# VHH binders against q04fp6, part 2

Target 1, 166 residues: q04fp6
Amino acid sequence: MKELRIGRVINTHGIAGELKIDFNTDFPEQRFAKNSELLIAGEKLVVQSSRPFKQFWLVKFSDHENINLVEKYKGEDIFINERKEPRLSEGEFLVSQIIGLKVIDEKGNSIGEIADSFHTGANDVWTIKKSNGKEILIPYIDQVVKKVDLQTSTVTIELLEGLDED

## First folded at step 18 (VHH)

Design u53
Fold by ESMFold2, look of step 18:
Structure u53 (fold): chain B 166 residues (1-166), chain A 123 residues (1-123)
Amino acid sequence: as target 1 above (166 residues)
Amino acid sequence: EVQLVESGGGVVQPGGSLRLSCAASGFTFSSYALYWYRQAAGIERELIASITLGGSTNYVDSVKGRFTISRDNSENTMYLQMNSLRAEDTGLYYCAAVYRKYKGYGTETYDYWGQGTLVTVSS
């Protein structure tokens, strides 16, 4: 279908129309920015304001100033209207583009190739297949993954103590 | 332009088998992790199986050993082979495709959903 799911309304929050939202992005501040148009229960709603709240995001919609106007959205999925795949901006790359890249350490020594990726609640985890057939898992964080170079098809990593366990 | 269309649902006796298909179009299928969910009447939608870009699979305990998720990137299609069906497997089965991109070390994730295909396991 044409709608892209970006989250779910967990519950109301307070009496002034805020909805507590569980979301699919590490950039909720952009997704739920003022004037964003979202689809909930088949209705187009416009974000008036939003703010973080623990692991959730609180969102208030224009013309929905109190709890009785928004209780009906509890449990509903939240969508945006996308006709095509989301576009890549400068500096962005797809998760699929890292599959098959050669992994080297900061000294240039070959470690292996990226075989897979998994999303966790904190960060993505990459599976590296070593030449001997063994696999290691690394977190995609700045302490570990130093450079992704699509031009040379390489990823430079710093192995933290314990990540390369046999 | 993005579409996910489930098919293969139907009525089956307990102990029987069905194979569900999820045909995809309008996106680069191989770039997505894929999921099967089900929703029984009066119950919230439940994730039951997943398959990553690299082909790793995971299952909820209630379907392990009975259901097999697979993907065919050349046909833009995901499958769910359902064996040893039970009455509690009755429900509407949805496929979902999860798009992920990196922006720095953060990710943006997006879900596309199908409309579902009904599986009924009669007693």
Scores: ipSAE 0.361, ipTM 0.634, lowest interface PAE 1.8, mean pLDDT 84
Fold by ESMFold2, fold request of step 20:
Structure u53 (fold): chain B 166 residues (1-166), chain A 123 residues (1-123)
Amino acid sequence: as target 1 above (166 residues)
Amino acid sequence: EVQLVESGGGVVQPGGSLRLSCAASGFTFSSYALYWYRQAAGIERELIASITLGGSTNYVDSVKGRFTISRDNSENTMYLQMNSLRAEDTGLYYCAAVYRKYKGYGTETYDYWGQGTLVTVSS
């Protein structure tokens, strides 16, 4: 069985079985939702409850409600049993799906085409290849990228002063 | 089912060359950013090289000019050409493929790993 790593146990928290967890998603509430099945140290654990704690997430597992039952997980990686790619929900799209999309401004004027995407930790950055052969970088944030329309293969952006000059 | 299988590791003399391969199956290979990592005994895995969906490559300083990452989307295979090998390059080499999706302006990331192929540089 292929195991997909989704985080790491940093430490225990309190005496009632909460584990402090580092994670690799912007959506930890969904990742660690109640009844999620996770693998830690080769054991299948079912999330009973979870809550945010600063930059971490605190997770308690069913039948593991005492620190003595969870101390052994300190420092362990957290996996899910994943055989297939995660499904896309309504309104989600893959990073790969933006490659090749036509980029237009708010008036419909052509700017270029998406050539690449880079993850920077804070937000993704997209490379746009312009019709003149030059490239610009835009951040994937709501102030800049206004709409991604996969049916028309179009991305609508608002170019801020200075973005088009580098 | 996502699968990555490394091959091409072995024992090589300092100054020698080796070409690693990472064969992929169970996903649309061209839709993934791809990575090579290495792990020396007793230390954490370190990123060595990456290649984006658009073909941009990046390397850590210790391998720049010596290693070349490439991908062949028609063969669902990624490569690492390793030249001018040094004793410090000894380790277990892993390929990884990164699934990333947008939900609004946020990103969910899943990394898939191979089992690794051993490279030993010694005399």
Scores: ipSAE 0.394, ipTM 0.692, lowest interface PAE 1.9, mean pLDDT 83
Fold by OpenDDE, fold request of step 20:
Structure u53 (fold): chain B 166 residues (1-166), chain A 123 residues (1-123)
Amino acid sequence: as target 1 above (166 residues)
Amino acid sequence: EVQLVESGGGVVQPGGSLRLSCAASGFTFSSYALYWYRQAAGIERELIASITLGGSTNYVDSVKGRFTISRDNSENTMYLQMNSLRAEDTGLYYCAAVYRKYKGYGTETYDYWGQGTLVTVSS
């Protein structure tokens, strides 16, 4: 099973078994939804209730309605079965997911990595940081961005004349 | 529940300073580009400052050199340091968090807004 880390238990909250979670998912409301199965410290737990709390998420698990039952999870990472997690539709991705991706050309040569993204009136513009530290801007258009592959963490581009001002 | 809550507004004399805060909850703050808007009486809301996922900042000319936008992902909070305030800076200030979803070469925008905090610059 492929597991995705979606957060870390920071501490217990209250005495009713709630855990304070530092999450790293774009969809905490879905991933911590009632009846969701999470893996903590090798145990499969089922979410009974959850709610946002400041920058964290509070989660209570079935059959763990007491602090004494959940203290052992402090500091543990939280995983979700990738097969059961909420997913974007085919071909969909978030702008946050492209930051840091490796950029290559159609021949597989390394160009750099995605460093930033800007929304403009016409198109989004991505900043590529090259290996030499220089940055170039590319528009997110079919003529330039040929493929975004989150599985391989790779963006394939074709640089047009004038886009590279190295 | 997704929330953005602005604070730090108030009355200040010309030349004074204010620091606005926008506390976020209910969403993955670090995945959003952040914006400050303001709306003066009788005028449409205007974008005044932005900070990207990569940390790049941008300002409208009227606030350049005086305002500074920043973010603290660990605190799920964005800030607007406002120096050398002027009467024309008076208005309701809004924070916004935005991310974009791509499907092919199409995009969708998702945004959350605060309720605003009032800044009054008056002698």
Scores: ipSAE 0.698, ipTM 0.854, lowest interface PAE 0.5, mean pLDDT 90
Fold by OpenDDE, fold request of step 20:
Structure u53 (fold): chain B 166 residues (1-166), chain A 123 residues (1-123)
Amino acid sequence: as target 1 above (166 residues)
Amino acid sequence: EVQLVESGGGVVQPGGSLRLSCAASGFTFSSYALYWYRQAAGIERELIASITLGGSTNYVDSVKGRFTISRDNSENTMYLQMNSLRAEDTGLYYCAAVYRKYKGYGTETYDYWGQGTLVTVSS
């Protein structure tokens, strides 16, 4: 199993063992949740508590409640080794859940369905298969994808200029 | 427990063929995009083939026309058919399963990897 880098220890914070972390995840509240197991310098550490701090996160680990115990982690990368399939929280969804969803415009007109998804740099790109059989690519951004409703199996989009091939 | 286990590696002569398998367990296989990587000695690991959830395949130029990636969701297994093997194809081959999670417009990648299977192409 491959380790996933989720951040780096910048410095210690205070004397109670908190580490200031520059995180590389869009979900720090989950990754640094209590009881989360993280890998730092090859050592497994369990999160005792965490909180946001400006653009960083402060994390305290079990059995490391003193600055003297955590100084050695300064500058180290933080990894996870996920051995179980992640659980979804409210408001979260997976790419797999959008495949096959009906695509409509803001007026409710049918456009097509989600056929595929790609990761291309900063944004994911979704393939829409139109009712006429043509395919278009849309970026997953707030300007284009207005709503993802898994209950109604519907994605609402607003096509930007140049995206409409019709 | 999540795991991916590669098999099918071995020693073959140039021009030969191998079929690699990657058996998955412990997760919803059909929800993951699938990838094959390889790493030759002294060289960085490289992505060589991928198949999306929608079934779209992609290959690096060096293996196009020779390698074929496929998946069997009913068996929780992905495959790499390798034909016309070359000496430069020698390396440790890894399978990976990946998906992305969304929360609003934020995203995060989840991935699982096998331990690899060795492919040696030598006369």
Scores: ipSAE 0.678, ipTM 0.854, lowest interface PAE 0.4, mean pLDDT 91
Fold by OpenDDE, fold request of step 20:
Structure u53 (fold): chain B 166 residues (1-166), chain A 123 residues (1-123)
Amino acid sequence: as target 1 above (166 residues)
Amino acid sequence: EVQLVESGGGVVQPGGSLRLSCAASGFTFSSYALYWYRQAAGIERELIASITLGGSTNYVDSVKGRFTISRDNSENTMYLQMNSLRAEDTGLYYCAAVYRKYKGYGTETYDYWGQGTLVTVSS
């Protein structure tokens, strides 16, 4: 399937044609960027403006600047026609890039490897599988993750006090 | 258009060798971790090998020491060298690239898959 579902229209917002979107894309700032083309209810719509709104996004589409023109989209899924690779910011990594990386401390001692990664409301959390088979969770923050080197497939960490070091 | 095309499959006797190739196009090959999967008859598809951006490799136990995954970013091609093949290695082999930021239900994920190449190991 060439189309990717990136969200659902929950409701209208205001009377100026904004739609409240419950999104399931990891890149809403890119997918809902101005001039982006989205597919809703079989119609191609072009984003005129968008902004985050709490846990949602508000999106207005060109030629749909009135609530009366967008009410029909309530409850509809939103798709993108092309699965273009999103751009990553500095310090951002794909799960596929992170899984399997070797984990070492600042002294170069082997700790384990990255086994999993998931996003929380505050920070990403990485699961490290240690050599002894045990798992520890670390937050992806500068205080803990000192270096990510994709070329050498190595992550350098400093475990915080209170984290399982055994 | 994203494409992954496997090749190199065929019929081989036990103890023989095959080299599979996966030619990729339509995406930034060097930015992806790559994977080989296989599916034997009556068995669910399984991950057998992976290679990171930096070339770090991982294997399932059943293929360790026999299979070698590698990548050539200049050619946008991934390989699977299969030695000491066994009857249980028979199956359809798929190459894959996954592009997703977060793990979880409802996350945006780009799964690129080939159509597979058949490997048959029989006496």
Scores: ipSAE 0.030, ipTM 0.316, lowest interface PAE 4.3, mean pLDDT 85
Fold by ESMFold2, look of step 19:
Structure u53 (fold): chain B 166 residues (1-166), chain A 123 residues (1-123)
Amino acid sequence: as target 1 above (166 residues)
Amino acid sequence: EVQLVESGGGVVQPGGSLRLSCAASGFTFSSYALYWYRQAAGIERELIASITLGGSTNYVDSVKGRFTISRDNSENTMYLQMNSLRAEDTGLYYCAAVYRKYKGYGTETYDYWGQGTLVTVSS
């Protein structure tokens, strides 16, 4: 009976009904696009407009254009109504799908395999178990991870100085 | 239906131990990073321990060395072993399961929460 939580209302902003939102997506523009339906305090609310504000996002909902109509949402979690796990679109993949992939350099030489992934504030970090049994950490950024190919179960990387610290 | 159910809370004296369980159903348990949070009355939930898909753990300083998070993917269950309990450990303990996907080099994160189990540490 729990829905998917996507953020939390931190506070109101101004007097015209904007709510300051803390969120866990790198794509808040899409998440809080006009006409998106969100659930707060058991109520279905429709986004009228949204904009960035420091590390937060400011969201105004239809028919909620006054601080008095929205102050009750302070501190509430924000949900979306999903029946099951979210669907994958073209080019998307799960964190779990990278576990066990073979890691190669751009010449095709084997480096190791993906053993784990964890999230940091800046980017995800992947643990590679090398053929000698040692593990190294790489950031999931375009400078390091060049290609993820689920069809061939391979990840192509460029290993930069300082990333193989063992 | 995704479901997370905490159990194992109760009343315990300072210095005592409890083992919390978080039983999961309705999703591929091994595909989720798992978290324990706690919430004392009147304050925000606080992350206290985490365990990755690969089994790596992290702890907040106040519980480090006293609490141990673990997961058993064959039983779809996460645990929190709580030793040397203190009065300040009193609160509602929640488990959370985090679903993460990549879109390009960005991620979208979704989380499910349990309802909580109460831990009271008192004399």
Scores: ipSAE 0.382, ipTM 0.682, lowest interface PAE 1.9, mean pLDDT 84

Design u53
Fold by OpenDDE, look of step 18:
Structure u53 (fold): chain B 166 residues (1-166), chain A 123 residues (1-123)
Amino acid sequence: as target 1 above (166 residues)
Amino acid sequence: EVQLVESGGGVVQPGGSLRLSCAASGFTFSSYALYWYRQAAGIERELIASITLGGSTNYVDSVKGRFTISRDNSENTMYLQMNSLRAEDTGLYYCAAVYRKYKGYGTETYDYWGQGTLVTVSS
């Protein structure tokens, strides 16, 4: 069973059945899109409408159009229930696809290759195995990783001052 | 259909050993980082071991030197070798497969879980 946690219900919002959600996904607009099925407290709920609200999202579910019907979901985690491996859309890629890619700088100089990837609380960290055999860790952020090109099997990076550059 | 099935649990005396297996199907196993969790009665689920796509392993302090996580991508199976078992190791053990999807600098984590296998360490 897939237990992708995409957020937690913080509280109800208003009286029309909206839930305020602290989301844990970079794609809340997709995950909370209309007709999306979410799992809350073991129940399948279908999104009727959703909208951003400050750092949260407000979500209203079909057949739950009253605060009395959604009070029980307060504090509950929100999951999606997928039983198949997700398909990739254009521009999307998996961690596995970056393993082994050639790493170059913005001038095209070879640095090494991606050897591993780690989850952290904030950003993924990639291990680069340099040509000299040494390993460096880089965060997957726009300041460091400038381009991921799966067609050319190359990752373009800019090493920051605080990162190992030798 | 995605499936993770744990096996190898059972009753063992303190100091004993068990080897847990997690058989995967329905997804590209090699694309996932793998994790072992356990949940003892009355306490929250605990991450105890992990292995990355690149084969890097990590353990919580309480199992270091005693437990070994490994993966066999050719068999779509993850293992947990548990030695020198203690009463405190008693619990339901879960395997999980996780990857992150990227779109630009946006990320999303996907995780699949097994149903768990019970490990009881008792004299």
Scores: ipSAE 0.662, ipTM 0.840, lowest interface PAE 0.5, mean pLDDT 91
Fold by ESMFold2, fold request of step 20:
Structure u53 (fold): chain B 166 residues (1-166), chain A 123 residues (1-123)
Amino acid sequence: as target 1 above (166 residues)
Amino acid sequence: EVQLVESGGGVVQPGGSLRLSCAASGFTFSSYALYWYRQAAGIERELIASITLGGSTNYVDSVKGRFTISRDNSENTMYLQMNSLRAEDTGLYYCAAVYRKYKGYGTETYDYWGQGTLVTVSS
């Protein structure tokens, strides 16, 4: 089994058992959601509630509702139990699978191919390399990316004004 | 079994160079965005360099022009070439690997970390 580090307890917060977390994931709401099982100091803890606080996250664990029960975790790393690469369910795909796909508009005109992807806080952004060597960026949202077809290795997009002027 | 192992750390004089390696196993290396972090004594771990699946690199200002991140997907290895080292570069250097899975338009992320390799820059 492989433990995956997702943050560190910096300090307690208040007297009711909240811990202040310096996290190293882009998706703290998902990682610290209620009922998530985390590992701290070799102990399995279940998230009861969590909320953002400045650049940190505050997390309260079930059965740990008093500062005296949680002070021992100060300075400890926070892990989740990860055994292997995430499984891929039907209808899901990896970010890596979109690299190299041909991009077309809804009329079938070739726009380019996908060269890269990255996250910008709200959604993933895909880099499209056009046939002339220039690149444009598109957001991966339902208004822009209409279809990803891995069988034909194509992506259909609706090209919005301003996306093609770089 | 997912594993990231850093190597190449050591003691070097100011102005010197080191090349760090991060050897990966137990996962599809090419599917990951890769990162170098460092942690000096008494301060928080900081991101210093990143490289995307497509090879785009980014650096924090304090290392720009001195450090170069690279990846070799055929050897499942990421590198950090560190030139013009300074005393403030002293610390524990970690590699990290992150990838995303799409579910509809939603994204799930997964992070893996190495144990670190020590770099000491001193006279």
Scores: ipSAE 0.329, ipTM 0.666, lowest interface PAE 2.2, mean pLDDT 82

